# Designs tried in a protein design chat: VH-VL binders against o29789. Part 1

Scores and structures below are computed, not measured.

Target 1, 134 residues: o29789
Amino acid sequence: MDEKTLAKMIEAVNKHMPEKTRSLAEMLKEKDPTIRAKDGNEYYIEKRELEFIAQHVDELDWPRFRIPVILEMNDIGGERVIYVRDKLHAEFIKRAFGFDRVLNGILTLYMYELPQIRRKLRTASQVIFRISLK
Positions, changes and structure headers below are counted from each chain's first letter, unless a header gives other numbers; Kabat numbers aren't used for antibody chains.
ipSAE, averaged over its two directions, is called F for ESMFold2-Fast, E for ESMFold2 and O for OpenDDE. V2 adds 0.75 times the mean of E and O to 0.25 times the DockQ between the complexes of E and O.
[cut] marks letters that were taken out.

## First folded at step 1 (VH-VL)

Design F1 (framework fv_ficlatuzumab)
Fold by ESMFold2-Fast, scan of step 1:
Structure F1 (fold): chain C 134 residues (1-134), chain A 122 residues (1-122), chain B 107 residues (1-107)
Amino acid sequence: as target 1 above (134 residues)
Amino acid sequence: QVQLVQPGAEVKKPGTSVKLSCKASGYTFTDYYMHWVRQAPGQGLEWIGEINPSGGSTNYNQKFQGRATLTVDKSTSTAYMELSSLRSEDTAVYYCARDEYYDFWSGYFDYWGQGTLLTVSS
Amino acid sequence: DIVMTQSPDSLAMSLGERVTLNCKASQDISNYVSWYQQKPGQSPKLLIYWASTRESGVPDRFSGSGSATDFTLTISSVQAEDVADYHCQQYYSTPYTFGQGTKLEIK
């Protein structure tokens, strides 16, 4: 992928993403993420972060962009970090959303829908979603 | 081997509804979005909507909003499209098609069912 | 909605000839274009996605090019099995939309 193609992809997303999708991403940057590394390869998202996502998920054009905004690490060297599946998507998210750092890697993500999130929030006193870094 | 199996044909009268099926095999059903696309005789392809089988969330082409309903049955790996208030203009081949669930830039369809010919006539 | 326009409506080519099919978007859609082949009586089959990336298993005589609003599907040396309708699709934004198709025949 060259710089011109990447720039066009970012421009296309910024132009055609619903304003509410970008607004939610900016709101998430203002919150302190609660995801913690356990053993380097495993990360957990806490119930409170899922509750925040669930409150605003109807505002997302979620299926079209499939951005893993709920899988953030907090404070690697004072920086907010997102893990993504591949290098191109890492560069895109870093530039489109202005995160301090985006780590690329092959990882298994659990993509949850609002009904699954609401079900877990309703029935569990604590919810943990696990990802594995490949 | 990935397969999406649809019935061959269905005949309905105007004003009724129809529920078309698409049975998936050869992959993990909940990992891929399922789309519905139709093709009227001699015409191009028209996107109806998509469903995420994992959670059941849907997005529709506004032209079909309120008439089309997409659902899934995870226990049988089957997707359904119900279309109500049928008109003769709904006569078309209806396809189900698989999309990548996790890709930010998915929206292209790598596997298609063989299609169901829906004929709406009085 | 984004309108996709294909040209020509149909063409007839000789075996071994180079074929060029065009697809035009009503607005800038970057590289979010895919191409499908639909043989008579069959379902569409994915050939190209991301404007120029060939799907696994598709012969290398098929190639895609273009960006923004103008896209092209090229068959470098047409074979009898290539008789089909060819459809372009944008997936830049919903609703996803298709061109009307180009029919390829052998003379």
Scores: ipSAE 0.000, ipTM 0.534, lowest interface PAE 13.4, mean pLDDT 70

Design F10 (framework fv_ficlatuzumab)
Fold by ESMFold2-Fast, scan of step 1:
Structure F10 (fold): chain C 134 residues (1-134), chain A 121 residues (1-121), chain B 107 residues (1-107)
Amino acid sequence: as target 1 above (134 residues)
Amino acid sequence: QVQLVQPGAEVKKPGTSVKLSCKASGYTFTSYWMHWVRQAPGQGLEWIGEIDPSDSYTNYNQKFQGRATLTVDKSTSTAYMELSSLRSEDTAVYYCARDTYEWLDYAMDYWGQGTLLTVSS
Amino acid sequence: DIVMTQSPDSLAMSLGERVTLNCKASQSVSSYVSWYQQKPGQSPKLLIYDASNRATGVPDRFSGSGSATDFTLTISSVQAEDVADYHCQQYDNLPLTFGQGTKLEIK
């Protein structure tokens, strides 16, 4: 993604109140409609989205988030499945999974932009992120 | 020690608005969500909404959506609840309460002493 | 909205008796239930969270149990200072909801 495109998206988000703003996740979905929740606790993330966030996470002033820790990761049928089972600090995510700031950026994005997901992640005993490895 | 300080009482006329305060001390204000809960005389507890002081993100009970507005002032570690279009049925004790731990559990571990709001003509 | 229903509405116990207070959710809330004690003229105080965990400073005579839709708060030996209203609350889903409360009195 162009630097100019990312800047425009961020500016658009920042100009609106959250309830009236299309989230960055919705904007990413619009360009590549792969971000979706299949059921209440399962979220699908494409490898391309992960790469995009990795490239641009440092350009975003992310709020500190309230997030369960990712407890378990499995590669199932060419997909990486991350089970979020416990409500632990973000530092444990980096140490446990070696996903760097990228995963932290994804979780912050979903929690910040999508209030229902944010609340569900905090209260749920299990949340699943499915990341395409293709 | 953790303390949430609220005014003792407020009296308002129907149709007006009120802005109640909750001053926090004894902990890092931005690390815990703040809840607002009311209790009408002789009744049970009713949740109004919650706010994350770190980013001012709010969730509301739909019953109060559009009438209640939750805000914070980080510089004074103070949370506010504004309630508009007051009716006599809004007469209640209004509490602010701290979420137990933002990363582990969801419960309200410390409560303010409450503000008695009386709405009468 | 998840409806929390407490029973009984009120009860009077003799000192030293075992008392159980019930709380039922209209749908499963897993273990995401808290109990609060509210003495006359005072703010609620957290007793139990996550169905069975005692909050800091809560006496051992208080215990919680249950899962899914049925929850119980037990006081193993009622003391005079236990006169209060007891409230259950679910935090599985928004909006957060409380039961109507159970009033405990001592004879």
Scores: ipSAE 0.000, ipTM 0.532, lowest interface PAE 13.7, mean pLDDT 72

Design F11 (framework fv_ficlatuzumab; at its last look DockQ between E and O 0.06; V2 from the best seeds 0.00; counts 0 for: pae E 10.5 > 2, placed apart)
Fold by OpenDDE, look of step 2:
Structure F11 (fold): chain C 134 residues (1-134), chain A 124 residues (1-124), chain B 107 residues (1-107)
Amino acid sequence: as target 1 above (134 residues)
Amino acid sequence: QVQLVQPGAEVKKPGTSVKLSCKASGYTFTSYWMHWVRQAPGQGLEWIGEIDPSDSYTNYNQKFQGRATLTVDKSTSTAYMELSSLRSEDTAVYYCARDEDYYDLWSGYYFDYWGQGTLLTVSS
Amino acid sequence: DIVMTQSPDSLAMSLGERVTLNCKASQSVSSYVSWYQQKPGQSPKLLIYDASNRATGVPDRFSGSGSATDFTLTISSVQAEDVADYHCQQYDNLPLTFGQGTKLEIK
């Protein structure tokens, strides 16, 4: 991932940080589902993306599956990686995209793998940045 | 050599549907998103939608939502665009176009290869 | 939707002259802009991507510049084979959108 892409992702995070997550089950029932951001604005989540998620998540877990999918950016030893800490998110990513790398119990993605996910979860995922202390 | 082959022309009446094809060759069909773009006579380009041939994930221009349907046949490396409820304003050359980079989210939305286009004429 | 507005709509230039085509976005699109050349009766051909990167096989006389909302395609010395319509495109947000095009002719 190039610097321009990273910059855009950072900008997107700053604008669309969710105030509160919502369940997949709730949002699937809505015609125009939205997430409220910390800035007080509501942002639409693409129904197609939610339907895509639902196809790869057990229906019994829909009430527990939280939107947006959190993709945590970390710097580890100078290398940037993405953590998917939520268990249901991790299982979904595994099923939908085939990524199953687990490091220290956390699904871990490389930067070059991120675009595959973000392109299909343009609105239903969020990249957050965290400073690694380890 | 990358090639996207489209039929030359289609003629349809208003209210009917058309299904246009785009046969891809010279690359791994499932590794690149396919887009459809049309151009009315003497007009600019208009994006219709995109499809990931690997799993048929799609995004549409809202203008065509519910009227355009993108599909693929992986066995023949062929992309399809079906447009229903045709009207005279749908008269245009319809192009299929390949994304430059599947693995780059933001830079991949420009098109390095185009089909020759299919002229769709909608008239009574 | 992001609107891309090109200017001028058309222009006629003499061989060897410097040509400047403009494209303005209705909102910032960062550097996610591409340019295409479309010769009469042909499909569009990619010239520039990411605002300033020349696509493979594109002559050096073509260059792109700009960021945010204002973008420019420049032909340092126009040639006869450059007669075409030129289209700008943004890919910062969906839906992807194009300018209305600029027609370049030779006097």
Scores: ipSAE 0.532, ipTM 0.850, lowest interface PAE 1.1, mean pLDDT 92
Fold by ESMFold2-Fast, scan of step 1:
Structure F11 (fold): chain C 134 residues (1-134), chain A 124 residues (1-124), chain B 107 residues (1-107)
Amino acid sequence: as target 1 above (134 residues)
Amino acid sequence: QVQLVQPGAEVKKPGTSVKLSCKASGYTFTSYWMHWVRQAPGQGLEWIGEIDPSDSYTNYNQKFQGRATLTVDKSTSTAYMELSSLRSEDTAVYYCARDEDYYDLWSGYYFDYWGQGTLLTVSS
Amino acid sequence: DIVMTQSPDSLAMSLGERVTLNCKASQSVSSYVSWYQQKPGQSPKLLIYDASNRATGVPDRFSGSGSATDFTLTISSVQAEDVADYHCQQYDNLPLTFGQGTKLEIK
């Protein structure tokens, strides 16, 4: 993807996301579920944390925006893991999205764009979501 | 027009295996889960299992674990259920059914379209 | 496994009467219950999902209610074409399970 295309994608994101959005990360800290960050560029979200957010979705005012990234699902030792794989898209996410926006995008995909992923997560015994911003 | 087409009948001997087909049309095959449900004569409905056609991920009812195998062929938009070690009590109508696409986190295990069913008779 | 129990096993109603069919789960299934109509020799047809939402194309006379363990399908004014077996299903947990069915007949 070239620099001009990247700039247009960032502009589109900014146009469609509200100026003020409740921080999902702060909401999760408030209720004591754990989100882990590694090297400031990678986040781990467990199934229980997504389930907690989903149960409180009506209390959240967050933009429903698809993140234009390639996601890979792997089963590792009984765990379901979702990775952001593309390097250029990772740079786009880092520039356009902070942690809250990345989380909003993953939840939007989970809830509205990828029903099959939602159903697999519901039936999985252990799930870890790993989001890389680098 | 969503349609799930199944053969009308199959007759098999005890101890053999059967592979039933369900040909989907009128929608994007990989966007909906496919389920298999059976109904013995005069009895209620019994869930066998489910498959995601996009990656062939399956879940089975433990009662059929090891005997039932669900597969798909994306190129023909066809789902298959193989049932091995057939017994007379496997005599039933076997339905394929499409999972309704719904964005709610906890819904979507209900069936908006059903095939017409294949009557499997297991007899000598 | 979650056991779904329907009552009554069968009932006969007069045209225009209000019909109530019951479905009870052996443990809480929240609102994750659907209802299907099955006419003789036909495949089941979705009527209600998520306990109370009517499926597309289903007549207004059909409605669902309930939560946790007790669920009800109501037909406000029975018509001759409503003669069928009615099945409830839970999807709170795998395996998916169905009730034994209720047969509706017109007297």
Scores: ipSAE 0.000, ipTM 0.560, lowest interface PAE 12.7, mean pLDDT 74
Fold by ESMFold2, look of step 2:
Structure F11 (fold): chain C 134 residues (1-134), chain A 124 residues (1-124), chain B 107 residues (1-107)
Amino acid sequence: as target 1 above (134 residues)
Amino acid sequence: QVQLVQPGAEVKKPGTSVKLSCKASGYTFTSYWMHWVRQAPGQGLEWIGEIDPSDSYTNYNQKFQGRATLTVDKSTSTAYMELSSLRSEDTAVYYCARDEDYYDLWSGYYFDYWGQGTLLTVSS
Amino acid sequence: DIVMTQSPDSLAMSLGERVTLNCKASQSVSSYVSWYQQKPGQSPKLLIYDASNRATGVPDRFSGSGSATDFTLTISSVQAEDVADYHCQQYDNLPLTFGQGTKLEIK
């Protein structure tokens, strides 16, 4: 991929970053829950995705489980990987998908594992990029 | 304009290997994953695997794991698929196909451009 | 592996008739289905993605619908140039899988 093209793609993806996260408990009570992105638009979160998350998260944790689930794409030693830094998000991913590779306290996924997650959490997860440019 | 150019045919004996090529032009080669798909005569399409040209990361259909090897040469914008231990059942047309968008994580895994295919014939 | 089953296996139609091709997944694939047209002796060409979106340059007579397990490709008024095999593909999970194809002919 060209560095210029990558920068343009990062720009496009980052415009969907949420202005403020919302709790799972709060959103489960709504018929058509939304998240306000930094671009000022409201984006629907599919209720079935929230219900899927709820099935795999201890009910005690629902009030503090933040939506969206954050998937941080990074380039480590020439390999693209995904970090799940939020502890509740990581526990959810382990329970729901069976991924348990933890390095330095951070759940670490390979790129080929991302589609499984993305397809189940298309609206309730957010990919963010961390790219070193030179 | 996007083009994926493949040789027309290859003939091989069982037990040997083949390395098929796919030369890309008209777009930034490293910005899109390349896929390989085959079609036996009169049959449907079968996905073999994919490669990220930017770093050569690969995923394979388990059916081909250990026999298929996907590689790229970034300097020539060329993708390669090597298939070893050939059997008569490997007789098929082999296509390279471009993933619609590499970094559109909200869509992808469907193919907007295809090569014309290489007919591999494996026979005694 | 998710099995995609197309029906019918083949059909012959008169010009101008409406054609409906079906594709059924062995488990839910949400809306992650694409359709390809493959004319005799040619490589596949993308028609529909995400179940219902026409690819750029595809004539309006082609439309797609469906979700979960049942998907349909419709050609509203068949033309002679539509003689081809039609394939559905799921991309909900790896490996990517295709239906066996439907062959469309003109009587």
Scores: ipSAE 0.007, ipTM 0.546, lowest interface PAE 9.9, mean pLDDT 85
ESMFold2 (binder alone), look of step 2: mean pLDDT 92; pTM 0.945
ESMFold2, look of step 4: ipSAE 0.007; ipTM 0.537
ESMFold2 (binder alone), look of step 4: mean pLDDT 92; pTM 0.944
OpenDDE, look of step 4: ipSAE 0.246; ipTM 0.789

Design F2 (framework fv_ficlatuzumab)
Fold by ESMFold2-Fast, scan of step 1:
Structure F2 (fold): chain C 134 residues (1-134), chain A 117 residues (1-117), chain B 107 residues (1-107)
Amino acid sequence: as target 1 above (134 residues)
Amino acid sequence: QVQLVQPGAEVKKPGTSVKLSCKASGYTFTDYYMHWVRQAPGQGLEWIGEINPSGGSTNYNQKFQGRATLTVDKSTSTAYMELSSLRSEDTAVYYCARDYWEYFDYWGQGTLLTVSS
Amino acid sequence: DIVMTQSPDSLAMSLGERVTLNCKASQDISNYVSWYQQKPGQSPKLLIYWASTRESGVPDRFSGSGSATDFTLTISSVQAEDVADYHCQQYYSTPYTFGQGTKLEIK
C-alpha cells in the first residue's frame, strides 16, 4: 500500500465519517471510493488497498481478543480494524509512524487487548491499527 | 527521557513482606504495561508478572501467584510489587521494566532485596 | 514453560574480533526474541527485538538473526565497552523466560 494513501485514509477515518452510512464491502463496489475528511477534502482510496484490508480482518480471532469488528464506515458502531499482513506495509508503518507513535495514537485506546493481539500475530510478524469512527 | 527510578536496597527478615516501588517519568504512565523481573546473585533473569497501569489488570508467573501483588498509583506514576512470606531464596535484585509489544524497552536500576535472619 | 538456553556460558575475545552468541528455545517461538546487554552493576538494556530489529541508539556492530528455535546475536567488531552479560528472552508465551546469560570479556 502507498504510504501517502494510507496516511490520508487514517486521517479521514479519524477526523470525519461520511454522512451516508457505508460498509467496507459497499465501498469496494465503487469504482473510485472516497472518504471525506473533517477539513472537507475527499481522499481517494484505491480499491485494491480496501480489498487487502478486508481480506485480512476475518483471519484474526476476534472472540479471543474481545475486539468488535465492523466492516462499516458508520457513526454508530464498534471498533474498525486495519490489519496489515504484508512485511513491506509493516516496515512502512514502523518507518512512517514508529511503534511508539502508533502506540501513543490509536492503539493506546485499546491497551487491555494489545498483548493478546500480538500473540495472535506471532507467526506473521504483523502490525494492527484499531480505528474508532465514533 | 524515559526513566524508571527504584530505591537501592531493602533488608527484610524471613516470613515478612516487602513493597518495592518504581517511579516512572518521561512518558504517559498509563499507556504501557509494567513488568517485574528479578535476578538472584550470579543467576539469570526471572519474570514475576505484569500490570496494566490504566485498569490495574495483572498477570503473574504461576511461581509467584499468591505471593506477589502488583499495584500502581496513577497520581504519582508509581508501580509497586509486594512480595509476601519472604524466604532467603528471595534475595535478588528486583527490576521494573516497561512493556513495548511484550519486550522490555526500559528498565529501572533495580532494588537489592536481602532476606536474612 | 519455554526454556531458553544460551551458549557459551562465557567467552573472552580480542578487540576487533567478530563474536557470535547463541540462544536456543525449547519450542518454536517464531521471531519473538529480544536481546539485552547488562554491564557490571547496571540494569539490562534492550539491544535487539523481534529477533533481528536493532533498538534505536544501539551501534551498527550489533545484529540479531534466527527464527523458530535458534537465535544468534553477533558483534561484528568487539570493543572494550562491550564487556557485559548478554541475555536472550522469549515473549511468545507467558511466563516470559530468559536464558542464563553469556558473559563477554575482552582479552
Scores: ipSAE 0.000, ipTM 0.527, lowest interface PAE 15.0, mean pLDDT 70

Design F3 (framework fv_ficlatuzumab)
Fold by ESMFold2-Fast, scan of step 1:
Structure F3 (fold): chain C 134 residues (1-134), chain A 119 residues (1-119), chain B 107 residues (1-107)
Amino acid sequence: as target 1 above (134 residues)
Amino acid sequence: QVQLVQPGAEVKKPGTSVKLSCKASGYTFTDYYMHWVRQAPGQGLEWIGEINPSGGSTNYNQKFQGRATLTVDKSTSTAYMELSSLRSEDTAVYYCAREDYGDYWFDPWGQGTLLTVSS
Amino acid sequence: DIVMTQSPDSLAMSLGERVTLNCKASQDISNYVSWYQQKPGQSPKLLIYWASTRESGVPDRFSGSGSATDFTLTISSVQAEDVADYHCQQYYSTPYTFGQGTKLEIK
């Protein structure tokens, strides 16, 4: 990726996306928001994460913010799933969102040592959003 | 129900430009990427590019970069593909296709527009 | 670009036979594969996504399998209505690419 493209993508994370923000606005009013997956199931998402996704949906190419990686975090408790398009998108997400050290390490491993991790991956329909970004 | 409606056919002369339309209904137009794919007679499918209707951002197959231009009109829920400097090799059925439920695969597809480029 | 190669180019089957269509990617694409059915004069229709997940409304006789570079679409018992071209697609990276298609005919 060239420096210009990366800088432009970072600038984009602050853009307002009225239509997508509005489509997500009703979910943001819910006490315990859910995301409907292709398998017909609904998965809980932390309201903070939903707010972040709504704010940055276009920059993440929301429909492509999905490479299914199931992570078991050290004593933080629980299964976490992140959806990332490809190596370049993963690198952008790491730089833009500032995930914790464990998640950043796993994302790096996923992108660079993929064959071992793929054996533990599940389909995009098995979505669990439990990542706290602060 | 979700529908993508395209004109049946267009006939153009070499060297001209064409602007094909794809009218969407039955869903929130700005929540899904729109893709353009063509199929020459008797050949396979070829991806032209994609557009995010919300922000208007586009990505093109390098083969069509500079000749294809993707746009949308949010007020009418219509996507457009303009192809310039037409050649006989551009004769094909041109489809628009929605990226289903924000996922990478394409569903539904429009019925396609047959573009014929001939003198 | 990722090249998708389908085999065979065409296949003629008898009703009720099991058929397997193959799709190979020029590099590891995980499970980022979809399959489409295209009947004569019609637009493509989604059958399978994520290599093995069947789209709602698609008959149980259709199934997908495979990972990395080798993928298959299986029809357990071919019916007359299955006459069509079948296309595989990768969506691992842009540009998205399709195989050349496999034509399924009845003998």
Scores: ipSAE 0.000, ipTM 0.529, lowest interface PAE 15.0, mean pLDDT 71

Design F4 (framework fv_ficlatuzumab)
Fold by ESMFold2-Fast, scan of step 1:
Structure F4 (fold): chain C 134 residues (1-134), chain A 120 residues (1-120), chain B 107 residues (1-107)
Amino acid sequence: as target 1 above (134 residues)
Amino acid sequence: QVQLVQPGAEVKKPGTSVKLSCKASGYTFTDYYMHWVRQAPGQGLEWIGEINPSGGSTNYNQKFQGRATLTVDKSTSTAYMELSSLRSEDTAVYYCARDELWFGELFDYWGQGTLLTVSS
Amino acid sequence: DIVMTQSPDSLAMSLGERVTLNCKASQDISNYVSWYQQKPGQSPKLLIYWASTRESGVPDRFSGSGSATDFTLTISSVQAEDVADYHCQQYYSTPYTFGQGTKLEIK
């Protein structure tokens, strides 16, 4: 990943970071769960993915669990960013998906084919969600 | 109502170990990381470590590596911190704190703290 | 380890004055800063996270700003109940580190 692309992804984090996080249990109670970003907009989250995690959480080898979110960076050309807060998960994702960078426990990846990436992560360390403007 | 309940005080002799508790209620215990932070009298806050109640994985501040051990009991929604080889400089208020942010860390709820006094 | 340095160590303000507290990181930590209020004999209380986002229930007079290495906490009109120690914290990487604290007093 080049420095220019990484800089754009970091910039997008500042704009699209959730205003407040939400627990998996709370979101499962809703028909169409959303998360509010710092820009004041609500973003739709795929409920099917939340339901899948709830059904299979004990089957996943999750030595450390934090739910990362894929941010849709539409203001910078639709780039996708996956955040993993843990360095151990970052090393796993680096080995599984190839080139990426680690920023003091935050791993930023540019995702080309999201469905393939979701499939790999579901059998490994973390499950990810896609956020779209609602 | 989220609550993190800790004992008020403990007194221990140098060279011994202590095991402090933090009982959680009002939320799903396994959905949030639990952290331990201490504060010596008149000093700032110092992070000890974190535990994921779901997977049981831990991460420690290197300063406490080998002396601190974090564990949980899911059946009672209780987190524990054991600190061994106690010294007088371990005299401090020890807090447990819940980590709410999915991408990073913030401590949105804190226990009331346990004052540990290490003296002979 | 990332070192967090707060300034000033203490300050005394008159009721209604604007107060600004500073926090510097030894390296670029983006926006991964939280601010806590701690009254004597009490546990810390989260005020601000993600450098500028106010925690639910925190009065509007509290605001955070800054990025990279320089951060500030502002109280637009200080009140008697604001007497406390204020701590900044980075959560960009482990070990999470706190500043030494700034003590706010009323004249």
Scores: ipSAE 0.000, ipTM 0.534, lowest interface PAE 11.9, mean pLDDT 71

Design F5 (framework fv_ficlatuzumab)
Fold by ESMFold2-Fast, scan of step 1:
Structure F5 (fold): chain C 134 residues (1-134), chain A 120 residues (1-120), chain B 107 residues (1-107)
Amino acid sequence: as target 1 above (134 residues)
Amino acid sequence: QVQLVQPGAEVKKPGTSVKLSCKASGYTFTDYYMHWVRQAPGQGLEWIGEINPSGGSTNYNQKFQGRATLTVDKSTSTAYMELSSLRSEDTAVYYCARSDEWLYYGMDVWGQGTLLTVSS
Amino acid sequence: DIVMTQSPDSLAMSLGERVTLNCKASQDISNYVSWYQQKPGQSPKLLIYWASTRESGVPDRFSGSGSATDFTLTISSVQAEDVADYHCQQYYSTPYTFGQGTKLEIK
């Protein structure tokens, strides 16, 4: 991608980010970017996720979209279990991590728990995913 | 240095409309949602709605849908709430408050409130 | 709509006492709860978010706990300046809703 187009994408994304968060341009230059939340903890964010946001800002429903707030997250055996607030967060996580990764996590590591996950997805506004980190 | 400044009081007659203002300073106006919350005398807090100043998108409490209109003026970093068809039950303190657009943490900065009195 | 119910409606405590304020949600809201302090004649002030995280500048005598439907705000040693109404709020789903408030007074 050419430098001018990338600069425009970064500018558009930065326009929608809160002042409290480091600029997207600065984060994209870091080797291992993290977001520091108000609780003082650093939360992992993959560079691919930031690049995805920069590339797809025009396709996202940006006025209603924000970085997913993880209600609860547990990492076990290379899998990340994510509980999310709403459908926008669920779709963002699927795109950021990849549909195949989300599907593989559900099918391969926690197949015996799939009926419980399916029940919660059907009846609750929250969405539950198991995502492979490999 | 982060502030939301509101007028102290407004007095209106039943059946009229009012447009309340909230002037933001000390932060990037378009990076935070702006909420409107009211509190009737001796009562709890009631959420009216929110607006994203960046895109102008709004979300309303259904109780106020059709009567409340939220707008912003980005050039002056000012948010507005217009409330129509005023009734005595609308007598309350009206607050504006911001929330982080990127990571929601609750409403961390509040205006001092405008006391709206609806009476003849 | 998610209904938030606070208890008790009011409390009168002696200086230095431990105070526990309760907040119940009508459905599972995970940890999406904030607590606000409102002193007489003033606007609300954010104390706690994500059920248990203290806002910057809030004294450590304030703590929050709970998950799902049952939440508590604890003041480990009540001071005179803590006289206020305390409000819980859910931000799991719109419309955002508040409890009715708990009034804390000093004897």
Scores: ipSAE 0.000, ipTM 0.529, lowest interface PAE 14.2, mean pLDDT 71

